# Ledger of designs, part 6: VHH binders against a5wdp0

Target 1, 213 residues: a5wdp0
Amino acid sequence: MNKHNKSADALSLYLVTDSALCADKGLIETVLAAIDGGVTLVQLRDKHASDEALYTTACELKEAIAGRVPLVINDKVQIAHKAKLDGAHIGQGDLSVKQARNILGHDAWLGLSINTLAQLQQTHHHHLDLLDYVGLGPVFATATKQDHAEPIGLEGLSTLSKASVLPTVAIGGINHANARQVYQTGCHGIAVVSAICAADDPKQAAELLIAQR
Short names: E, the ipSAE of ESMFold2; O, the ipSAE of OpenDDE; V2, 0.75 times the mean of E and O plus 0.25 times the DockQ between their complexes.

## First folded at step 1 (VHH)

Design z5 (framework vhh_7z1x_3)
Fold by ESMFold2-Fast, scan of step 1:
Structure z5 (fold): chain B 213 residues (1-213), chain A 125 residues (1-125)
Amino acid sequence: as target 1 above (213 residues)
Amino acid sequence: QVQLVETGGGLVQPGGSLRLSCTASGFTFSSYWMNWVRQAPGKGLEWLSGISSGGSSTSYADSVKGRFTISRDNAKNTLYLQMNSLQPDDTAVYFCARETYYHDSSGDYLPFDYWGQGTQVTVSS
């Protein structure tokens, strides 16, 4: 993907990694098979790794992908900068969009998680020129006893996707059984974790997911 | 101590039905999405179905849609899978799995944090 001309098509099938789910098959092996199957963007996510271990994994994964698709990192914009990744995806609350853009520079991918219409409206007013896309969700992710982000559902996803002036990728609980319905809401793409990382055949899993588009 | 225990497996003829149960203990069952996953001989894990914490939302893999029904009884801490029109290809060990919630900046979840030991379903004549 050309950084100077970022296409929403890169969001079509977005893989978010999980190292534990990939342990038996290997993280790099899983990612490369998924790309062979049609994954268009990869986000390195490993919340349990130290920054040093995450940096090492980022460098290894970047080398293995060899520019075939963009590689971004979850939250750790400083690691994205240091490892010269294609960008980062950030959530609400931890780091401002402006600070993330300042660290990453003008040309890097930057995505933001959006859970509510109010957050989307704030993003439009304050961050429209700083972000490349928004991640909408969780679509189907479950809540624990603790109060946290409510699942937005297919109707909520449709509403947010139509309201967004930025490209949208839907995330949270998406798999082969529901991907078609998610694509039908009008989002630009879907982001998946276990649907590919836990699959027996990640290449086939990716092929089946992108075929639902 | 989280425990998930599956029961209800066995030998059944093609076209037959079985109902699997999964009894949960050691956590607030009504707060979690629950899932059924299977592993056929020589195959990887296949996700089959999921149900929301309150039971109002369900999802199914294409291979079982229209034949299997997931349900739960939060008062009994029990998850069910009603399996109808069973086929030889449904032969597998069936697991219930608790879906964890770990929502970070990507807006996604970590998948299953606890699994049962499984129950064997064999579909043959």
Scores: ipSAE 0.000, ipTM 0.144, lowest interface PAE 13.8, mean pLDDT 83

Design z6 (framework vhh_7z1x_3)
Fold by ESMFold2-Fast, scan of step 1:
Structure z6 (fold): chain B 213 residues (1-213), chain A 126 residues (1-126)
Amino acid sequence: as target 1 above (213 residues)
Amino acid sequence: QVQLVETGGGLVQPGGSLRLSCTASGFTFSNYAMNWVRQAPGKGLEWLSGISGSGGRTSYADSVKGRFTISRDNAKNTLYLQMNSLQPDDTAVYFCAKGEYTLRYFDSLPEYFDYWGQGTQVTVSS
């Protein structure tokens, strides 16, 4: 994909990495198999890695992907800049949208997590020209994020997707059993973690997920 | 007008502690990440630590990790740096800076921050 091609189609099947879930098969091997299966965008996420280790992994993953799909990073916009990644995805309160855009430049992907209608409305008023998409979630309860945010559910996802003027990707507890229902809410894409990272066959897992669109 | 004012610098003995404060005005403090940066005599700028607008996330340069603690009080528009186990090579002018909280040391560091304070001198002898 071209770095300037920011089509909503790039959000269709969004992989968020988890190094622990990929340990047995290897992170790079899992990501490449998933791309072969239809993953359209990859977010490198490892909240426990040092910045040095994360930078090294970002560079290795960028080389392995070789421009086949965009590669963004979770929160660490400075690493995205230094490693010349395609962009970043940031959360609420972690840093300002304006600062992230200033560091990344105007061509990079920039996404923001949204949990509520109030957050979405604030984004429309202040950041509409700075963001390429919003991530909506968590849709369903997940073991990893249960402590931090209440699930918005399919009804909440539908409400936020209809209200958003930016492209939307749904995230949180999405797997093969519920992917079709999530796509049917009108979001542009789905973001998955364990559905691919913990799968015995990441390529087949990706194929089954994108087939639900 | 954005204003950042650092206080709390001074002379300390090796192994000592010091707490720096930075008072902010002219913007909605809680909406912006804040940082501490220093410049040793005859050296370039070194990023030390950053904190998110909410205070929920922090990051540190390896040179100060485990010794320095960044914090903020959004009700008081104040940023803090608690410095423990000070070494002679911590001698520098310390600046607070408005900007992204995960930034690391670079020769072009000033390009990444919107605004800087005047700085406060910390001297660790001997």
Scores: ipSAE 0.000, ipTM 0.112, lowest interface PAE 18.9, mean pLDDT 83

Design z7 (framework vhh_7z1x_3)
Fold by ESMFold2-Fast, scan of step 1:
Structure z7 (fold): chain B 213 residues (1-213), chain A 126 residues (1-126)
Amino acid sequence: as target 1 above (213 residues)
Amino acid sequence: QVQLVETGGGLVQPGGSLRLSCTASGFTFSSYEMNWVRQAPGKGLEWLSGISSSGSTISYADSVKGRFTISRDNAKNTLYLQMNSLQPDDTAVYFCARVSDTWFGELYSPGAFDIWGQGTQVTVSS
């Protein structure tokens, strides 16, 4: 990967980690197997870890990946900077896009979660030069039966993907049964969690998913 | 011991029909979503159809919608795929697959295909 030439192809199969789902196989082992299967970008996400533990995991994962694919972190842009990761992905309620870019520098990957057309339009108006891609979702339900996220659905995803001038990656409830329909909306890639992290064979799971592109 | 076994493949002429069966053993079949997936020569894996544990929710890929019908018999631990109006492009190895149903903390994850059959070959040619 050339940091001055960030390709949308890096979004093709985007893995978001979940340490609990990877516990049986090991986080590093799961990520490396997934990369062998076709994962093109990895986001380290662990909402329960301390900053110290997350920094340690980030350094270990960066060493193991050894530059094969970009490694970004969920939310914690200071850890991305300190661990010299490839970038970060932030949400609407997190650090501002401008502040994140200032911390990461010009060459790092920076993604932003978008759930609505209004958020996308604001992003085009104010942040177009600061972001490398937008994450669109949740496409499908990603919460427990009691707690639910309002999914945008395939039609919502199609609308947002067509409206975006930035590369798009779809996220939320994406698995082997629906990946093809998600790719067919015109997004540049899909982001998955359990479809790879909970799989008995993460390499095979990644192969199945990227084959739908 | 957990196993899925597909049967019913073979050679068929264009416009013909085949019925595939997938027999499950070693787990509680009635508790899992089941799917059919295929791989054509020189192509990647293609998801075709899924059916919920109760059979009440069914979905199809656009390429097979209206031609293929998925069904299940939980009493017999068997998943079916009725394939009608077969075309040369339907030539592929057809796999039966189980979807893991995992709840992690507050997050429901329908999961990945965690158990696969060995596949059955379908060839559509005269």
Scores: ipSAE 0.000, ipTM 0.153, lowest interface PAE 12.6, mean pLDDT 84

Design z8 (framework vhh_7z1x_3)
Fold by ESMFold2-Fast, scan of step 1:
Structure z8 (fold): chain B 213 residues (1-213), chain A 125 residues (1-125)
Amino acid sequence: as target 1 above (213 residues)
Amino acid sequence: QVQLVETGGGLVQPGGSLRLSCTASGFTFSSYGMNWVRQAPGKGLEWLSGISYSGSSTSYADSVKGRFTISRDNAKNTLYLQMNSLQPDDTAVYFCARDHYGSGSYLEDTWFDPWGQGTQVTVSS
C-alpha cells in the first residue's frame, strides 16, 4: 500500500471486522482469506475490546496483512498512530476531523461516517482537504451494526453519492443479494461486515461481492 | 520483574549463519508479541522482525527479509532468530524486545523497548 497515492479504488471492497463473527475461523485467518478473495481495505472494529487488547490485535493484523491492503482502525486514532496503521475511520461524535488529521499526519487514510445530507454539507464546507473518503449509511437495517442511525435506503444512498465531492463507500446491511444495486448508486465501494465475517468461506464471499462491481 | 536474556551471537564469516535465542521471564510470554532489534556501532536501533503472541503471524524489515526467520516456543518462554547469508553490515548488538502496551499518551510511543544486554554479532572475514 502507497499512503501517498490514496486511490478511490481502494474503497472497492471494504471489510469491517467483527471479532465475535470471526471467533470460530480466527480473525486473522478470516481477514487474510478475504484479502485473497479481493478485499481492498480492512477496518479493524471491536467495540468491546480494551485499548490494550485493540492495540495488540492491530499490531497482529498489520503484521499478517504485510502491506497488501490498507489497514485502518475504527475511532481509535491514537492506536492507529502508535501501531503505525494506514489510518482511521471516525464517527460524528468522538473526535474532530482536524484533531484526527493532526494525530494521524497528512499521509494516513482518514474516513468519516455520514448519515445525512446536512452532515455531508458540513463536511464539504469544513473538512474537504482533511478527509480521503466518506462512509455513507447505514444503507439497510442490520443487526450487525446496532449503534447506527436510521437507514438511508438505496434512494438516500444515491442522493448522498451524487452530492459527495469526496469518494464514497456505502455501509450497513450490504450482502450478496443487494451489492450490485448498491454499486449501481455510483458509490466508489461497499463496506461489509457479516457478509464476509460470518461466511463459511470468506475468500469465496469476497470474490462474489467484488464480482458485483 | 521483566527479564530478557539474549544468547547465540559470535563471530562469523560473510555468508555464514547464526541462531539467536532470547529467554523471557517475569511476564506471561505467550500473551505478548516479540521482536528482534539491532544496533550497529554508532547507529540507532533498527527493528528487524516481529512475531505475534501465538506465532501465527511474522513480519520482517526489508533489510533482512528472506535471510532471517523469527520463531518462538511458548512452552519454553524462548524467542529465536535464525540468521542466514550474513553480511558485514549485519554486524550489531542484537536485542529481543516485548511488544509494549501503551497508554497512547505520547506521540513517540514505540511498539517495543529493548531489554537485556543484547548479544554481539560480528560478520567479518
Scores: ipSAE 0.000, ipTM 0.089, lowest interface PAE 20.5, mean pLDDT 82

## First folded at step 2 (VHH; framework vhh_vobarilizumab_d1)

Design v2a (at its last look DockQ between E and O 0.10; V2 from the best seeds 0.00; counts 0 for: pae E 10.3 > 2, placed apart)
Fold by OpenDDE, look of step 2:
Structure v2a (fold): chain B 213 residues (1-213), chain A 122 residues (1-122)
Amino acid sequence: as target 1 above (213 residues)
Amino acid sequence: EVQLVESGGGLVQPGGSLRLSCAASGFTFSDYAMAWYRQAPGKGRELVAGIYSGGSTSYADSVKGRFTISRDNAKNTLYLQMNSLRPEDTAVYYCTAIDYDEYLGTVYEDYWGQGTLVTVSS
């Protein structure tokens, strides 16, 4: 049973974990500090972990968070179900929205990554009743391979946010320097990774981000 | 085939310095974030330092001010300058290449070297 209110406010400061960035301080310690700082939702993400390791981490993290904020997992919907997490977030190339919803059940959080208006429109037509929120991005460009999704920019984010009938969380390149601008687009929340995970003080980092809302 | 070959490890006295190198091949070096990890006996692998495509760097608290990570894209080589070495720095040091989206926290690919042993002992 999901004990959390699936409101847009729950997306205000969305933390996506990174095991590599959190390795020196500890994943759990970083997450808890970030929650103390104002994180409102946590997404467990670890591309280096086996499913077994990820399950273990999910359970440990769930226990540590102790229901303070929703805990979702990236892509691994079955792990979310098995570990009784609050939900999952999936991408366009991941498990279908319908399949994910069937696995998670009606009460669980389910988010979908969106990076184009066409995708948003398709989502509205086919999956509106199955999703709780959408992640919009990446907002800002990265220096990685060019074959990833094109950044939508602040203008694109504004357009998508206004067009969305679902709660929205912006993701991609968001940090202390640009969080205010992102919030001003009308997006309900921001998702951050390195801005908190790589911070010397994750609590303070979170406080400074949410203060820009 | 992707290859990462570490070198520069060895025995050094406390307070000494070493410079590790990682020669990369088989991929577009400049498109990848690079990092050094280390694993001490009986401990888990931990991040030491990272350098991303955008030039940003990160360090473990335990090595800040002592270690410096850098890259030479023209030579496809990653470096770790280690100064003021301590016995607790003793570990196998691994070079890793990560197609990492530093903004999304997305890893598309990752590669690892075989490691080079650094022993700090009097």
Scores: ipSAE 0.024, ipTM 0.317, lowest interface PAE 3.9, mean pLDDT 91
Fold by ESMFold2, look of step 2:
Structure v2a (fold): chain B 213 residues (1-213), chain A 122 residues (1-122)
Amino acid sequence: as target 1 above (213 residues)
Amino acid sequence: EVQLVESGGGLVQPGGSLRLSCAASGFTFSDYAMAWYRQAPGKGRELVAGIYSGGSTSYADSVKGRFTISRDNAKNTLYLQMNSLRPEDTAVYYCTAIDYDEYLGTVYEDYWGQGTLVTVSS
């Protein structure tokens, strides 16, 4: 993989971390095993970490990955810049796409979460040159509490994937039981958390997931 | 106290139909995603079907076109209509109320029922 090549192939099996789910094995051990099993991109995400702790973890994880796959961070675009990560992923309620690209620079990965056709169309209209991919979902899971994202289902995923000009990664409730169906919609990749982070064997879990493509 | 109580399981012939119900109490049902999981002999639990609080649905490939998930928010009840049943559908079926990570769709199945057995055999 060329360090300046932002190919859709990097989306094939997209790991998002959860430090609590990795606690028994450790975050770095889990990520490295998952890369050995076929993970093609890693997103650092820790819902509970302070910015200082997250920066430290980002630097350690970057060193451990050693450029084997892209490393991006959830939301914290300044941390991606400071730690010289490969990029960031942002949501609809986060920093604007323009602000994020300004901080990251031209060469970094930048992805945006999309839940609806209207959001996709707005993205194409206003932000197309600023983004490298879109995350489509949540595919299966549903909102709890005050969350506003509604699952799009396999039909919704297929519709959004076919409409997207940008590379797509499917997000939401994806595991071994449904990954083949998700790939069959034509998205470029799938994103998972607990299917790998909570697995007894993260390498094997990644192997089983990518084999469904 | 949160409770999920499945019913409607039983012995059916191949090609037959069965309707599972899950009665929910102890939480605001309309706010939760709901799902059916199953566990076949010697296998881990697998997602069968899910339904979002807003009504969007998803299905495992193995049941697509044969099973239909639905919910009745007025009755706090989740349903699974199972048609064209096969021996491979034999499993304990579990109702779940799901908490999830909005960003990545990670499913946290915080509430589970006791399960209802479905056996498909001649």
Scores: ipSAE 0.006, ipTM 0.156, lowest interface PAE 10.3, mean pLDDT 84
ESMFold2 (binder alone), look of step 2: mean pLDDT 83; pTM 0.829

## First folded at step 4 (VHH)

Design g1 (framework vhh_7ubx_2)
Fold by ESMFold2-Fast, scan of step 4:
Structure g1 (fold): chain B 213 residues (1-213), chain A 123 residues (1-123)
Amino acid sequence: as target 1 above (213 residues)
Amino acid sequence: QVQLVESGGGLVQPGGSLRLSCAASGFTFSRYWMTWVRQAPGKGPEWIATIRSGGSTMRDDSTKGRFTISRDNAKNTLYLQMTSLKPEDTALYYCAAEDSLYGYVFEDSYDSRGPGTQVTVSS
C-alpha cells in the first residue's frame, strides 16, 4: 500500500495483540474472530518473544489474515520487512522515524506513539511526510503497558486529536465502558488490547466496540 | 564550527513586510532541514516553519498564509518572507539546522540555533 491507498478508516478499530491474554483461545483464532467482529487493523505485539519466534508468528498471522486488514508489528521494523507485513508502529525509543521509514520503504504503514503536545509538535515539524498516523495515549491508566507516560485523559486526547494533522488512534485502558467517550473526542479510531484479547467472545467484543463509533 | 547568523529584522508598521535571512556556514547546508522559530518576550519558543533538504515545507497554521520559508543552497542561505505583519508577530526570530539523516522524536532543541534577529511591529 502507498500513502494514496491508505485510509484513516483503517484506524477505526485497531487491535494490539497480547500473546499471554490470547493463550486460552489461541492468538490466531482471537485475531480472526476479532476481524470478523469489525477490527480494521492488527498490530502484532509480543515484548517477551525472541525475534525468531516473533518472525514465525508474524508469518502465520499474515497467512491467516490473508489481506483482509493491514497487519503491522510493534517496534521490530526489520521483521516487518522480512515477513513482508503491511508496516510497523514505533515508540519514542532508540529507533528514529527516518530509520524506520528507510527500512520499511515508502509504501508501508508507519505509526508513532505520542504522549505529549511537544512530541506532536516535533512530529509535525520533522515527520509529517514519513508517518501515516499517530497513536495517542495512554488515555487511561493501564497495566497493559508497563513503561508508560502519565495518562492524558479524555480532555488531553481531545486536545491532541484536534491539534493533529495526521490521522489519530487513541490507546491505553480503552474498553467497553469508555469506548464511546473516546470516539466522541474526535479521534479517527481506538486501539484496544485486553478488551478483545481477554474477552470470552472476541468477535462479539469487537462488534460492541465498533458499534460505539 | 556550525554557525548560523540571522539578519533582516527591524521596526515595521502593522501591515508591513520584512524578509529575514539566515546565513549558514560550517556544514553541508543542502543536506540539512532548516527551521524558523520565534520567541516573544515572556513566552517560550514557537515553531514557524521548516524547509526540508529537498525543498518541501512544513508550516504553522497560524502564520502559513502570511509567512513563506525558502532556501538558496548555492548561497547557503535560509529566508523567511513575512507579509501583513501584526503587533503579535513581535519577537526574536531564530533559524535552526537539523541533519536530515536524523529525526527527532522527543526534543525541544535543534542541532544548532542562531542568535536571532529582532522583529518589532508597532504603530
Scores: ipSAE 0.000, ipTM 0.107, lowest interface PAE 17.6, mean pLDDT 82

Design g10 (framework vhh_7ubx_2)
Fold by ESMFold2-Fast, scan of step 4:
Structure g10 (fold): chain B 213 residues (1-213), chain A 123 residues (1-123)
Amino acid sequence: as target 1 above (213 residues)
Amino acid sequence: QVQLVESGGGLVQPGGSLRLSCAASGFTFSSYWMTWVRQAPGKGPEWIATITSGGSTMRDDSTKGRFTISRDNAKNTLYLQMTSLKPEDTALYYCAAETSLYGWVFEDSYDSRGPGTQVTVSS
């Protein structure tokens, strides 16, 4: 929605999808209910889907959302370009940021994951004009622990949020029980996965989360 | 390594039809995603359509009602069927071979795309 005049308010309640967690209710149904409940931006994420399946899902999700909120994709900037999505969110990598912006063009959303102060400082030095926001995390440990970066915690999140000149969205283990504390660190928004995707009522889950802001 | 040769272009009147062909050699054609791209004078490359190794198609919204991408793996040939041609379709059309490892981004290498076939739509 805000792709030409990108506002930090779009980061207020950021949904990252998980197709397995949405299987019982349906991915599209879950996303639309979450938007009805106050989700302000959606990231399509499925690390195990083929590029062909992701493209199909991206097109279906874009049509269903119908411009109500921005739709971005995790990592696959080529799919964002081909499906005419609102942008992408990428992981660490200096070349990846410049390549992503070149592929997406000037007006698309582009976000970058940040786990450390050193990564944030490099972003400030090299990528300020290329990125629209940074994702900070993981804030808390998640149930699947193996390959997660060390949790930064609320103090780490507060430090990074205060240091960032770009808008910030916090991610990692965020749910209804801790969302208020996360918002209180001064980040512009929160990104959630299971808090909405695994909820019995995704609309109510979104309402309860945004109410903590 | 990869060789691609486009054909089937020419001068046509508005409302006409053309079938473009891309003859592929030097690789296992059936394993690759195949793409049509066009470039008008003074403009950058514009993606038209991709057909995956699995046979699914992805098409640009501006042309998908008029253009159809298809492949014949037995002949190692990619096709673009163009109908209801407009003056704005005037461009050099070329094909490219890609894998999911490379993504759908047009490859800038000479070896990854053909020399193109010119389509001119004029009365």
Scores: ipSAE 0.000, ipTM 0.282, lowest interface PAE 11.8, mean pLDDT 84

Design g11 (framework vhh_7ubx_2)
Fold by ESMFold2-Fast, scan of step 4:
Structure g11 (fold): chain B 213 residues (1-213), chain A 123 residues (1-123)
Amino acid sequence: as target 1 above (213 residues)
Amino acid sequence: QVQLVESGGGLVQPGGSLRLSCAASGFTFSSYWMTWVRQAPGKGPEWIATIRSGGSTMRDDSTKGRFTISRDNAKNTLYLQMTSLKPEDTALYYCAAEDTLYSYVFEDSYDSRGPGTQVTVSS
């Protein structure tokens, strides 16, 4: 994928990392197996890592992925720019969308987490030209993402997906048992954590998830 | 006071090679992470590579096959070996030193950077 030509197809199967869940198999090994299985975009997320450790991991993961899929980082746009990642994903309480775009530059991926219609409407009003996609959720209850809001459910996801003029990726509690129903809401893709990071076979887990699209 | 002075730039033909040097003084060089950055006319700074105090490296994908970062702690010198140079490699190349355990993207966040050495790749 060229940074100058972003496609919503890159959102089809979105992996958000969790270093603790990947500890037994290794983070890099898990990510590469997942890409082999059909993961189309990776977000490096580790809320407990120092900026220094996160920068090191970002550089090593970028080298291992070798341009096969976009690699973005959770929240830390300064690390994304310094490590020359493909972009970042930010939340509602974080760095402003305008500041993030200024740091990342025009060509980088930039995503924003949305969990209410009001937040989506604000995004349409103020940030439409600055974002490449929005992440919608949490769809189902999740123990993996510490800063999650109350689950929106399939009905809530359907409402937000239909209202969004930006490409959408659904996140929160998504696994092989519910992925088909999530894809059926009309979102462009699904984002998963434990469904791949905690799987015995990350490659097979990715294959089973993307097959539901 | 941290002092960094780059050298080794110049005019080269496409496909050529250059070795850039960064001479450091005023600090314990061996304890610092060292970075090479370039800036082409009309463009923002582009990070190339960082070498940690222990010698392990972090590299940009677009140049890692052609550029090698290294250090000589006995000489307080950082190097960038560049091969298979292309016209798009034309830029001001500068080094930066970081005393903290982490690095920032903005120039104001570096402990120091050098004035740079110009590389021009032209026939």
Scores: ipSAE 0.000, ipTM 0.075, lowest interface PAE 21.5, mean pLDDT 81

Design g12 (framework vhh_7ubx_2)
Fold by ESMFold2-Fast, scan of step 4:
Structure g12 (fold): chain B 213 residues (1-213), chain A 123 residues (1-123)
Amino acid sequence: as target 1 above (213 residues)
Amino acid sequence: QVQLVESGGGLVQPGGSLRLSCAASGFTFSRYWMTWVRQAPGKGPEWIATIKSGGSTYRDDSTKGRFTISRDNAKNTLYLQMTSLKPEDTALYYCAAEDSLYGYVFEDSYDSRGPGTQVTVSS
């Protein structure tokens, strides 16, 4: 995809994979069923895989998706480049937005996780021309990580979405029961993990989620 | 508050065995996926194995023949049985908990991580 031709509609229903949650049904099978149900973008995420295994999975998943929706990878920009994926999503920390863009090239998707207004303002000041969207969250959590950022909630999500110049996708604890409220905050899309990956019927799960938009 | 405390590490000779334990509190242990990770001197963290709430396991190919992950939900305890230990297994071993319902793209998937227990394999 060309940078000027990227649509914020691709963020409408964003699937983030979890290899363990998809293992029983098969990762490829789960992703294809989800796309059939209305998923508009897929992020390959496997925190446990070696780079070699992740590269193999990326290539297989790219072939199976066959260009139906963009396929990006979590953090591993070198694998995105090597496997010729559509892009990457990166978090806060040591990896530079400029370095990621340089590795991926001008036309690839590049997203960045944002937890605070200060991070969003820094992004607007320094990286606006380098990113295609920002991911906002975590929105919900019943259990928080030891060193994790506080959940931003629906109010926090609404505030960040309104402040963002870039397209926004909300993530963190989003499922069928709360998706409508999340869409109502004004974000361009929602990103889900277990709502689809752990569903008995990933296609139906995707249909029910996108119907809340 | 989620708390994880590892134990069972120590000095062991090559070819020896150790059983690591991770005592969990502050959450519904049986619902969480539990993971063992190690960090060798001068290297980044290396994933070893994950055990799902239902008992299904995912294991790194390089260690799965020598290391076994297991859990006891009644005791809120995670285990790592290590056999045929090698000098290259020398590392700080951590347990980590993750709620699969709340996987995030913004951060590491772990909801909590323990301080670790040191394993040193040397003669």
Scores: ipSAE 0.000, ipTM 0.163, lowest interface PAE 11.7, mean pLDDT 83

